# VH-VL binders against Arf guanine nucleotide exchange factor SYT1 (SYT1), part 2

Target 1, 216 residues: Arf guanine nucleotide exchange factor SYT1 (SYT1), of Saccharomyces cerevisiae (q06836r405to620)
Amino acid sequence: SRRSSSIVNALSSFVNLRSSSLSSSRQQHLQQQQQLQQKLDVSLEDLPPVPAPEFSDSCKDFLIKLAPYGKFIGIILTEKDDEFKKNCLNYLLTNCFEFKNDPLDIALRKLLMFLELPKETQQIDRLIMAFSFAYYKAQKSYSKKKGIECPWSNADQVYFIAFSLLMLHTDYFNPNNKSKMTKHDFVDLVHNDKYSGGNEIPMAVLTYFYENVTAK

## First folded at step 1 (VH-VL)

Design i1 (framework fv_inotuzumab)
Fold by ESMFold2-Fast, scan of step 1:
Structure i1 (fold): chain C 216 residues (1-216), chain A 122 residues (1-122), chain B 112 residues (1-112)
Amino acid sequence: as target 1 above (216 residues)
Amino acid sequence: EVQLVQSGAEVKKPGASVKVSCKASGYTFTSYYIHWVRQAPGQGLEWIGGINPSGGSTTYRRKFQGRVTMTADTSTSTVYMELSSLRSEDTAVYYCARDTRGYSGYDLFDYWGQGTLVTVSS
Amino acid sequence: DVQVTQSPSSLSASVGDRVTITCRSSQSLVYSSGNTYLSWYLHKPGKAPQLLIYKVSNRFSGVPDRFSGSGSGTDFTLTISSLQPEDFATYYCMQGTHWPLTFGQGTKVEIK
C-alpha cells in the first residue's frame, strides 16, 4: 500500500508472540534468531526519529506507531517519567505478553527476548517494575482462576526477585568478572533482604532460579 | 560486617578534578547500588548520582551531568566518583552510601562511608 | 523534581522532651507497588549519616524505640518520644519514589 504495512505487521508480531507458547521450541527458536539478528544489525540511532505521541492518541494508537521500533519499544517508553508512556508500557505488558503459567525466570526471559534492556539505571527500574506489576497481576489472576494461593505477596517482592535474577545473569555472564556469584551467595543475598520480603521465598525456589539463570 | 571505606581528604584548585574512592566489604559488591551524596558547609545533604556495580550503569542528577563520572572496579569492590572542573562551591564532604534499590527495589541508604572532605580553594 | 520540605528548620529541646519533625513532598510518594519510599536519617558533624526509619514507619536495625515514623502520601512525621543527649543532631528525610532522589533541607535539634 502507499504506507508501509510494517507497523501493522510488527504489532501483529507482538500479538502472535504473546499467543505463541514459549514451550513451542521451533517458534521460540525462530523468534530468538530474529531477535539476535536485530541486536547484531541495528541500533536505535539507525532508525528514523521516534514520533511524539499526538494528543488524540490512545496507548494502542501510539504502540502501533512504535511497532517498527520493535526491540527498542521498552527503551522508548521508559526514557522519562511520563504518565502516558507509562500507561502504554503497562498496556503492552498486559495485552501483548502472556505470563500465565510462567515461572518468574521464564517470564523475565520472555520479556527480554522481545525488549532490549535499557542502559540507564532509571529506565531499567521503570521497565522491570512495570514488568513485575504485570507479572504479579497475571499470577494473582491465574491463582484465583485455579483456586490456589498466589505464591507472591506483592509486586514489590516480584520486583526484588526479578531484579536479583537480572543482576545474577549480568554478573555471571560478564567476562570481566572473575568472582562469580555462587548459589550460596545468591540464596543468602535474597534471604537476608528484609525490605522486600526476599526472606519469604523458599530455598528450593531460589536454587531452581539460580540453576536456570546460570545455565548455558 | 558491612563497611564502606573512603579515600582521604583532598585539597584542589579551581578547574582541577578530584577522584574519590569507596571500598566495599562484608557483602556481595554487585548486588547493591552505590550512590554519592555531598554536604557543603552549612548546607544540607545533596544527592549526586549512583552506579550499579554490576554492569556499571549510572544515573546522575542533572546539575552534575557532564562533570561527574562514576565507575566501579569489581575486582577490588571499589566505586569511584570523579568530579571535574571544580569550583569553590564544590567544597563539601562527599559520602558514598549503599542503596538497597539494586536487589531490594527500595531507594534506601542503609550503610554509609565515613566521608571525604574535598576543599576547593584558590 | 519532587520537592521535599521539612519543618521546622531548627528547634531547641531539653533531654526528656517529645520532639516532632515534619516532612512534606510536592507529589505523592506512593510507588506503583503501593509502597512509600520515605526514609529518615540522623547526621552529626564529623560523622556519617545513619539510617533511622525506612518506608515511613519501619525502624532500622539497632535504632532505639523512642524513634517512630508515621504519615502517608505527601505528609510525614518523625517523632522522638523522649529526647536523649545523643539525639542532638540534624535530621533529614529523603524520598526514594521519584528520580532524582531528594532530601529535605534538614532539621537541627539543638540543646535548649
Scores: ipSAE 0.000, ipTM 0.511, lowest interface PAE 13.0, mean pLDDT 81

Design i2 (framework fv_inotuzumab)
Fold by ESMFold2-Fast, scan of step 1:
Structure i2 (fold): chain C 216 residues (1-216), chain A 123 residues (1-123), chain B 112 residues (1-112)
Amino acid sequence: as target 1 above (216 residues)
Amino acid sequence: EVQLVQSGAEVKKPGASVKVSCKASGYTFTSYYIHWVRQAPGQGLEWIGGINPSGGSTTYRRKFQGRVTMTADTSTSTVYMELSSLRSEDTAVYYCAREGSGRYFDWLSFDYWGQGTLVTVSS
Amino acid sequence: DVQVTQSPSSLSASVGDRVTITCRSSQSLVYSSGNTYLSWYLHKPGKAPQLLIYKVSNRFSGVPDRFSGSGSGTDFTLTISSLQPEDFATYYCMQGTHWPLTFGQGTKVEIK
């Protein structure tokens, strides 16, 4: 994995607004409030048209071109089943994020802090699958370096748990959902999965994930 | 690139056994179940059973229980299906297929298939 | 065993036609997870079957937009919006919700 990332720093710059250290007047305060609302309302349509990759572009070259799109990079790279954009997403997640020291729930939160979750199921699938591969690779490398056993069997197991956590979050925080998934429901759901190895994850670990995902 | 490559055609006499192989490549072998499906001449598709390569656990359709055995060799990424006490009605093309949809959460569909192995049972 | 019935058993169509194939199950295909495991396959003589649609309505990678799936519970439909020469084949639905896994009888799409 790489240590520092200018791309991650560029992505974070579109999320964070810093408070002014200067004293504020009534007019300045109103302007700050308007700026915050404008920032919250930014959509992909408000940005210039997304550039197409040039034949000579490396993944790094194209990602540099996409840096101004910040939180929308995940949506842009998963729009279609495209080999070059898939490689660019894999490059971004492998070289521009650090996951080796993160529990899965924290790593997933880190991903979604910088990249907006797509709305379409196939795009969500591409994003979470690429994330799961990068996360597994980082965890396996870290475990080998430390001389300990990797807690994850493979990237597909990571994918199943990551997607389950995403579904839990969506279910739990949807104000229209009156039938919330309980801790026991979540553990049972994951443990019933024999195909991805969900049944191999200890109940204590799943309980930990549940409590963290559902916390305010 | 995901590929499942099966062994060649077999001709057997009634009462014999046949063992068909299915060699997987292009993905993590132990992460996906492999199932076997057959098609007799002029008939539709029929599910036989499946195996989890990570532990060797199997599930078989009731009518084949006692006659079919599925095994997996993780060192060669190969699944085998052995069918014993062959009858003329076992004449069919046998397919291995990976259980998945390219998406692990949405399993219980067959996303990649072997090319098929014709097994002919005749006197 | 859960019975899966396709309709029609065969149909004749021309290139450019909209083709609709239905699949009905004897029991609900909603799994305990809330997912519905109904998939569609294209099968040509001498070739392996190919996945077209999984979980009712999701197109598998590389499958053209002209293929779409819909339905819920026990009643499902595969639609080909504009039939192409390579689409003349036998189509199968499969339920994955209940053991044993069962296929429909197949629907043969033939040249008119």
Scores: ipSAE 0.000, ipTM 0.428, lowest interface PAE 14.8, mean pLDDT 81

Design i3 (framework fv_inotuzumab)
Fold by ESMFold2-Fast, scan of step 1:
Structure i3 (fold): chain C 216 residues (1-216), chain A 124 residues (1-124), chain B 112 residues (1-112)
Amino acid sequence: as target 1 above (216 residues)
Amino acid sequence: EVQLVQSGAEVKKPGASVKVSCKASGYTFTSYYIHWVRQAPGQGLEWIGGINPSGGSTTYRRKFQGRVTMTADTSTSTVYMELSSLRSEDTAVYYCARDRYYDILTGYSPFDYWGQGTLVTVSS
Amino acid sequence: DVQVTQSPSSLSASVGDRVTITCRSSQSLVYSSGNTYLSWYLHKPGKAPQLLIYKVSNRFSGVPDRFSGSGSGTDFTLTISSLQPEDFATYYCMQGTHWPLTFGQGTKVEIK
């Protein structure tokens, strides 16, 4: 859609400005968690060459082949603009993750505990966009089943908020950043974006997200 | 806007080869598989094989193995099917068709768009 | 190869009639993904086949509501709730779960 394209362009510009701090800080956090769990460190270079999908592979078949690549699956599926790999990422996020009972901040944390955040800004964009579509679909389905209104208007709104939360986490926990984003700054950032529907999110919900993201 | 446009009718003698083209437009050519299906006079639809334009990997029904070759030219967004050692029973309308594959929004659709068909007549 | 058998091979019907066509496979069509890849096509002489139903019960975009698909495992049904003049055609089911892809032999729907 035109609206979706405009949002992606605006967010990509912001990511380009902060990309090294964003990816580095989050990667360091994930690495520390892995070390504390006494897991073995491996790099993508230590693994066999990534296989190409076979003619008859379903998304599930290809994802099974990628299982040994673990945390790198997100990086692999977002390397380039490829429709089959986009479909595989969408399949992964819809069928291998459970988001229906998760607030957005918890769902995003869950994603990044299992998939390493890419370093290239276009790959980060693809990953977070795919996550947002999967999350919105899960929330819409869950709300319908429960007979309640979905709190989200569309996937683009989820994408904007998810990326804003990622920026907040990176900004707040970056040891090189002495000027932290305040709760007021965060609320204003989100509410100022009427195009993405950020102004539709209640202040109480945004306050909840800010407090949870910055507490941990 | 998605279109698959095939080459025109062919008349061949037994033992000859025929090469049918299928030109794709309106979508990203390398993101979708292309299959070939034929229908002989008075018979049903028969799957021949398919190609992944991204890597050129192919799969063929055993009946056609050794006689059929599928290729893709990404510079022209065109898939070709070449059938050799033609017999009278190869007389058929040949179709190319797009395989949409899995998509979270729409679901799987194995042959969502088809070419108009190419009549190949093998006569003596 | 997985055999796909349609019944009946042909039927005669009038505009407004409810038409039911069945498709039976020799093996379960549930794929490793959990999806069942059975699709239905409408084919008229001189025209390309067109997709009606995919993954058993999902209507392709632009396909009228009168067309519906149902079934599971090895038994599948295409239903046309109220036959229209443009619906007189040959219908094919196709399984995409097992290689090679196989079509049913077709069901011709003719005017009474």
Scores: ipSAE 0.000, ipTM 0.410, lowest interface PAE 18.6, mean pLDDT 79

Design i4 (framework fv_inotuzumab)
Fold by ESMFold2-Fast, scan of step 1:
Structure i4 (fold): chain C 216 residues (1-216), chain A 121 residues (1-121), chain B 112 residues (1-112)
Amino acid sequence: as target 1 above (216 residues)
Amino acid sequence: EVQLVQSGAEVKKPGASVKVSCKASGYTFTSYYIHWVRQAPGQGLEWIGGINPSGGSTTYRRKFQGRVTMTADTSTSTVYMELSSLRSEDTAVYYCATLRTIFGVVTFDYWGQGTLVTVSS
Amino acid sequence: DVQVTQSPSSLSASVGDRVTITCRSSQSLVYSSGNTYLSWYLHKPGKAPQLLIYKVSNRFSGVPDRFSGSGSGTDFTLTISSLQPEDFATYYCMQGTHWPLTFGQGTKVEIK
């Protein structure tokens, strides 16, 4: 779909700015991978084998190699608890995404427009944790520049709310779930979690998130 | 009040399969991830895997991949763990638990009462 | 897999005693976020395990003040400041930083 095409095009543009250093053979290979990604319902198993990082690769080098995998980059970088791939994910989210002007729900939507959500719980956790760190850092920096207090206490609070929004979306749009989470249920869920500072988030903000996430 | 209630004890022959249920109540079923942990006699706790009841996505420990299947039924607020090709080493008490991965923590906050699975020839 | 080792494997104590249990990991448990995912559980035969401490030092809801957690990197401690009759149990630490999730082998706290 459009989201898959969009990520391939965005990453292709990034790679293209540096493609003057790539061979014609490599460019042809990237084109073929891009075309495969644009087909409806392409799975990771349908693509060429994912290259392993070489010991001399920087995060930037490896991300360039992964560009043709488009929407699957999040899945690839979170497959295992690997320090190098974790650093590459952090680099991607900090330098290739713009979150500083975005409310959390919009930033999360932006992330998921470009990267397919992994199916394994631990992979989802790694992705959302890295996203939350990058988002918090961007928000803190933006708030400082504007002379405004950052509304977020820390990256963990962002992580809690981001994960809660993801669960709300899945719950609300799951056709097998006949008992949908109400706005009141969502607010109570978040406010009842004193560990995560969920009780510190104003009801108006949670109402905003609920309404935007559940909009079709 | 969060409560997880598991099915009763099972006795199985080597090579058989067992399916243990875990019924959740006291919260929105799709709001928490449910994982499985076992304890063999005289041994410590061992993590098996987990499921997101919303959408049904699963994560399994490598040693159980190919033998374990976790499923969720939202209409009954019940999670199932099926373990196949049973061995004597699979004799254990099996627990379901909610895994809190939210707010930068990875921990089990609420647990079921446990189900004893005995594999004997 | 990251190995988690508890010390001692068992200890004998009396009501009112200060009890200290140690947990060591084969690798640092500090995640890229700066968080350390180390939790402690209490387990009695015939009953479900109970969460005591999460993220090194945070007491779970309803857990008495006598339980405290501390540590950093690879070395962690659970302390019971004044042991009560209901505290005779087996204690487990668990690391959540590295895949897969791993538990310590347990520490049994027995009546002296």
Scores: ipSAE 0.000, ipTM 0.431, lowest interface PAE 13.5, mean pLDDT 80

Design i5 (framework fv_inotuzumab)
Fold by ESMFold2-Fast, scan of step 1:
Structure i5 (fold): chain C 216 residues (1-216), chain A 123 residues (1-123), chain B 112 residues (1-112)
Amino acid sequence: as target 1 above (216 residues)
Amino acid sequence: EVQLVQSGAEVKKPGASVKVSCKASGYTFTSYYIHWVRQAPGQGLEWIGGINPSGGSTTYRRKFQGRVTMTADTSTSTVYMELSSLRSEDTAVYYCARSRVGATLGYYYMDVWGQGTLVTVSS
Amino acid sequence: DVQVTQSPSSLSASVGDRVTITCRSSQSLVYSSGNTYLSWYLHKPGKAPQLLIYKVSNRFSGVPDRFSGSGSGTDFTLTISSLQPEDFATYYCMQGTHWPLTFGQGTKVEIK
């Protein structure tokens, strides 16, 4: 229920971008339909064909068209290396998600509550990269407002750690993997990645992420 | 020691299938992507595709789509590449190579490579 | 597919020479992050390829400092400041910005 409520709230903002054209009763009906789809184990193949964007569509226009597809919006917007769809994904992540005061692992979990993770590696990469840019921008803005130093050096550093956390979760909870990544392995992998760029992340912070991701 | 060890040379007839293995050791198997790259005689390196052993998601170069299948067995830390409907043009040395965890779509560089597997397709 | 073209296809050089290899892509290799995903590999017959340079100019761990990479957008260069006997090999650039990943056709560096 928390998940379905949160998904409806995230998606309702796109319906409300043209709220003057929709009655409150119609908006409530659309929210109920979205809630039902999220509660049911519905696959993308069970839904009507995904509309193609029109040349005259703004990102807002296209996202309004995609609102009924709910959790599949991330999959739809990452299906191809497409600048328009990338811009739409960036708009979604900056306008429907609040990341400013979230630790990275919590923000990533928040993303995955609303958007189903794609199956193909390049689609996962596009989704997590867009998330990382939105997260970094929100963190930098929040830190400036609070008068504190941003712990993140750049979006690439956020991306590397976010992807590493996603991989850790999949690795740790995969029953076929009999050699799980230890806390030491994870810290060493992330801490020694001098090629991600940016400032060194304290080992205590990496330990915190490991413990949170692997907790049951 | 980090290493990727591939299966031995194969000789196949046109129309057959070949399955090459790549066994990883010395690192956390599910933390790195595995790519497949080939080199035909007198030709350069050609990327075939890759697999994320964590979850098994794959990406293939279009010309191999429908003929190539990549799979990962996390219990044995082994990646497989199967190429079907073999042609004489598929004669090549096939390499597996890893790219680091957290690589972006465009941040792929292959730091550790298998020794290569010669596949010969002849009638 | 993004085309990657190397020049020259081959060159002859002596130990101690400065060697320059160029790589040109048909499209910009700048990713949305601002990073440029171009890498360079050394390949010898009977051996696996070896990573030399990644992200245009970053030397991989253990690679001698005589190897350097430069460039931006669509034009890239690998330089060997003073060629050593072990450097006679074929060199490949690879772009990782666009799917599918594509290699240049290779540059063979041969002894004069």
Scores: ipSAE 0.011, ipTM 0.533, lowest interface PAE 9.4, mean pLDDT 80

Design i6 (framework fv_inotuzumab)
Fold by ESMFold2-Fast, scan of step 1:
Structure i6 (fold): chain C 216 residues (1-216), chain A 122 residues (1-122), chain B 112 residues (1-112)
Amino acid sequence: as target 1 above (216 residues)
Amino acid sequence: EVQLVQSGAEVKKPGASVKVSCKASGYTFTGYWIHWVRQAPGQGLEWIGGINPSGGYTTYRRKFQGRVTMTADTSTSTVYMELSSLRSEDTAVYYCARGEWELDYYYGMDVWGQGTLVTVSS
Amino acid sequence: DVQVTQSPSSLSASVGDRVTITCRSSQSLLHSYGKTYLSWYLHKPGKAPQLLIYEVSNRFSGVPDRFSGSGSGTDFTLTISSLQPEDFATYYCMQSIQLPYTFGQGTKVEIK
């Protein structure tokens, strides 16, 4: 591609600049997300047709073409089980987001401020799986650089916790659910998964996540 | 003992609705998805959709969208599948089955209800 | 949708025979984290389906060791090493990598 890196740099700057202004307060994060969504009141149907990748496109080349689609990039890259688009999503999350200083719940909020959550279950899976890999890689690299132990065992553990946080949010704020998940229920859910290492997460950390996700 | 117990057989006229129940016992109800699968006479198994009892999140196969509604009552550990605008081709045995999202060792449907025969005839 | 096709549609066998059933998907069932979302079920008239094999090759609890699963990507096989009287049934494979979940059309194993 002969195209300047300016579009990718603009997308990266947009993500990083806005991300660096995120506070740890849940209410401030919710307020910022609402404000951003109000400013980006555009439907995918209102945009030009999504371009198909060309045979010679690198991930960077294709992401440059997708930059105008902004919040819909996650939906576009997860529409089908496609190796090239999966690689592009991994590139985006690794190079255009900053997760090294974020608790998982804040990193997940940051992701969803900039990328609209897909509605189809397998697309959500692909997005959160890619996010979890990128988050784990960032945390592991940062921990090595600082000479401290990484709090996460692997990307599957991050993935399980990230989905558990999405489930908690859906459960807690669903008007049709008259019996809300308690802090104890959430801790039990996570601690019962020994396959992905959910049982290795300290109760204090899970309590923090619960209180942060359920606060209004 | 982990069990799914379904409601009894139904006979309905074309255009009617049917609501089948699936009562779970012996496990944490909100920890697993419940899927619905049917088998029409002489046909194979067909996935209809599923529900996460935690929060009531649902997913339906496209051909049933607009005709099927799945709900969960956490106080009774019961999932319901309602199919409306019934046609003769909806005559089938309907099964509920337990499955887990992504991280279950089973990655399939490990516990099944006994089935509910729904007959749609004039 | 991910298409799943079984072969053969039916077969006749005797007790003690080795039976092989094949399942082919229209796209890879391998997830990026190394998991392959293919399961096998046994179904008899008047009874609920039963899980036999999950994630290609793992036997579900209580399933006899004569049942084995193998394969990768788009091509999968269920093998019954020595067919028993209770094994005359219809067998289904299912993919669960992508919604909607889809079953193969079934393979009926009948008495020769």
Scores: ipSAE 0.000, ipTM 0.428, lowest interface PAE 15.7, mean pLDDT 80

Design i7 (framework fv_inotuzumab)
Fold by ESMFold2-Fast, scan of step 1:
Structure i7 (fold): chain C 216 residues (1-216), chain A 124 residues (1-124), chain B 112 residues (1-112)
Amino acid sequence: as target 1 above (216 residues)
Amino acid sequence: EVQLVQSGAEVKKPGASVKVSCKASGYTFTGYWIHWVRQAPGQGLEWIGGINPSGGYTTYRRKFQGRVTMTADTSTSTVYMELSSLRSEDTAVYYCARVSRGYSYGSYYGMDVWGQGTLVTVSS
Amino acid sequence: DVQVTQSPSSLSASVGDRVTITCRSSQSLLHSYGKTYLSWYLHKPGKAPQLLIYEVSNRFSGVPDRFSGSGSGTDFTLTISSLQPEDFATYYCMQSIQLPYTFGQGTKVEIK
């Protein structure tokens, strides 16, 4: 496979998380917000028909074909329970996003700034689970390199917390919701989950997440 | 105490609509999905659909798509299920149930708290 | 849709008996990330269903030790080690790996 660095850089630039000469800063954050706002009024139906993957396509090949679809790539790759598209999503999240130095809330914010959240339950699941797997692998590898203990037990725990943060954001900023989730409600919700290990997350960490997600 | 309390029995004519309520208490209402399940006389349990009260996101079984509408009122912690174009085979006890999150968003480990049920009779 | 079938459809038992109910799915309920989404419910006439077991073998809070779940892939079993008077009921398994969620047809445990 012969791919020019320019094409690879174009796809990475669309995601725009790998490398600016400036690390995640106020200026970069503002630029990302402006870019996202400019794309808010475009719907997938306004774009040309989504190409189907060809038998000979690698994940890289298909992602390059999807580059013009921008924020809709997440929706496209999670449309159906499809092994090839799942592999493409995993490739995207591993190679075009940088999560190793990010707290979970910041990593989730990065994901959702560049990929529009699907509306269908199963599509949301596929996107957030793939993200959680990629995030957990990045965190575990980084911790091993640094010789420190990984704060996450497994990808299931990451998924539960990421999903809980998504629900908190939706709850808190939905104007139709007249009864907002309090910090205490959020901590109790997460700590009552013994199934995914939410009960293992320290209160200080959850308080940190709550404050950052609900910040103006 | 975590509870789901449903509205009372309904008798409807074929072609009418019915709206059943399910009031939640004792937990963070927006933190859980509420699903609806029915049981017709002499039949087993049948899943209808579910709603996430936080975002208003809904998921319906295909056979009910276009006839069922689920809504949530966060100010009263109440979920509603409205079923239209009623037929005699819609006669059933309708239950709401809280769905605890599991490993994945589309897959849940169980329906842990149930409403008492609402009998809907469709007759002519 | 994932189809779920139970056997037997009914059985007769006496207090103190060991009861086993089987649930079989048309495809594996093992999620690609390692969890198996099968749950068991007890249902009595005039009352709401009650969760007994979730994720194959985890007993829900307050459920007596006599209830246990086992299995993997497509084959699952609910066991009641020593049947009590309050256990005469209909039991349902449910898969929640894929939408729509589907229940087995039910197994009625009746007095012998």
Scores: ipSAE 0.053, ipTM 0.613, lowest interface PAE 6.8, mean pLDDT 82

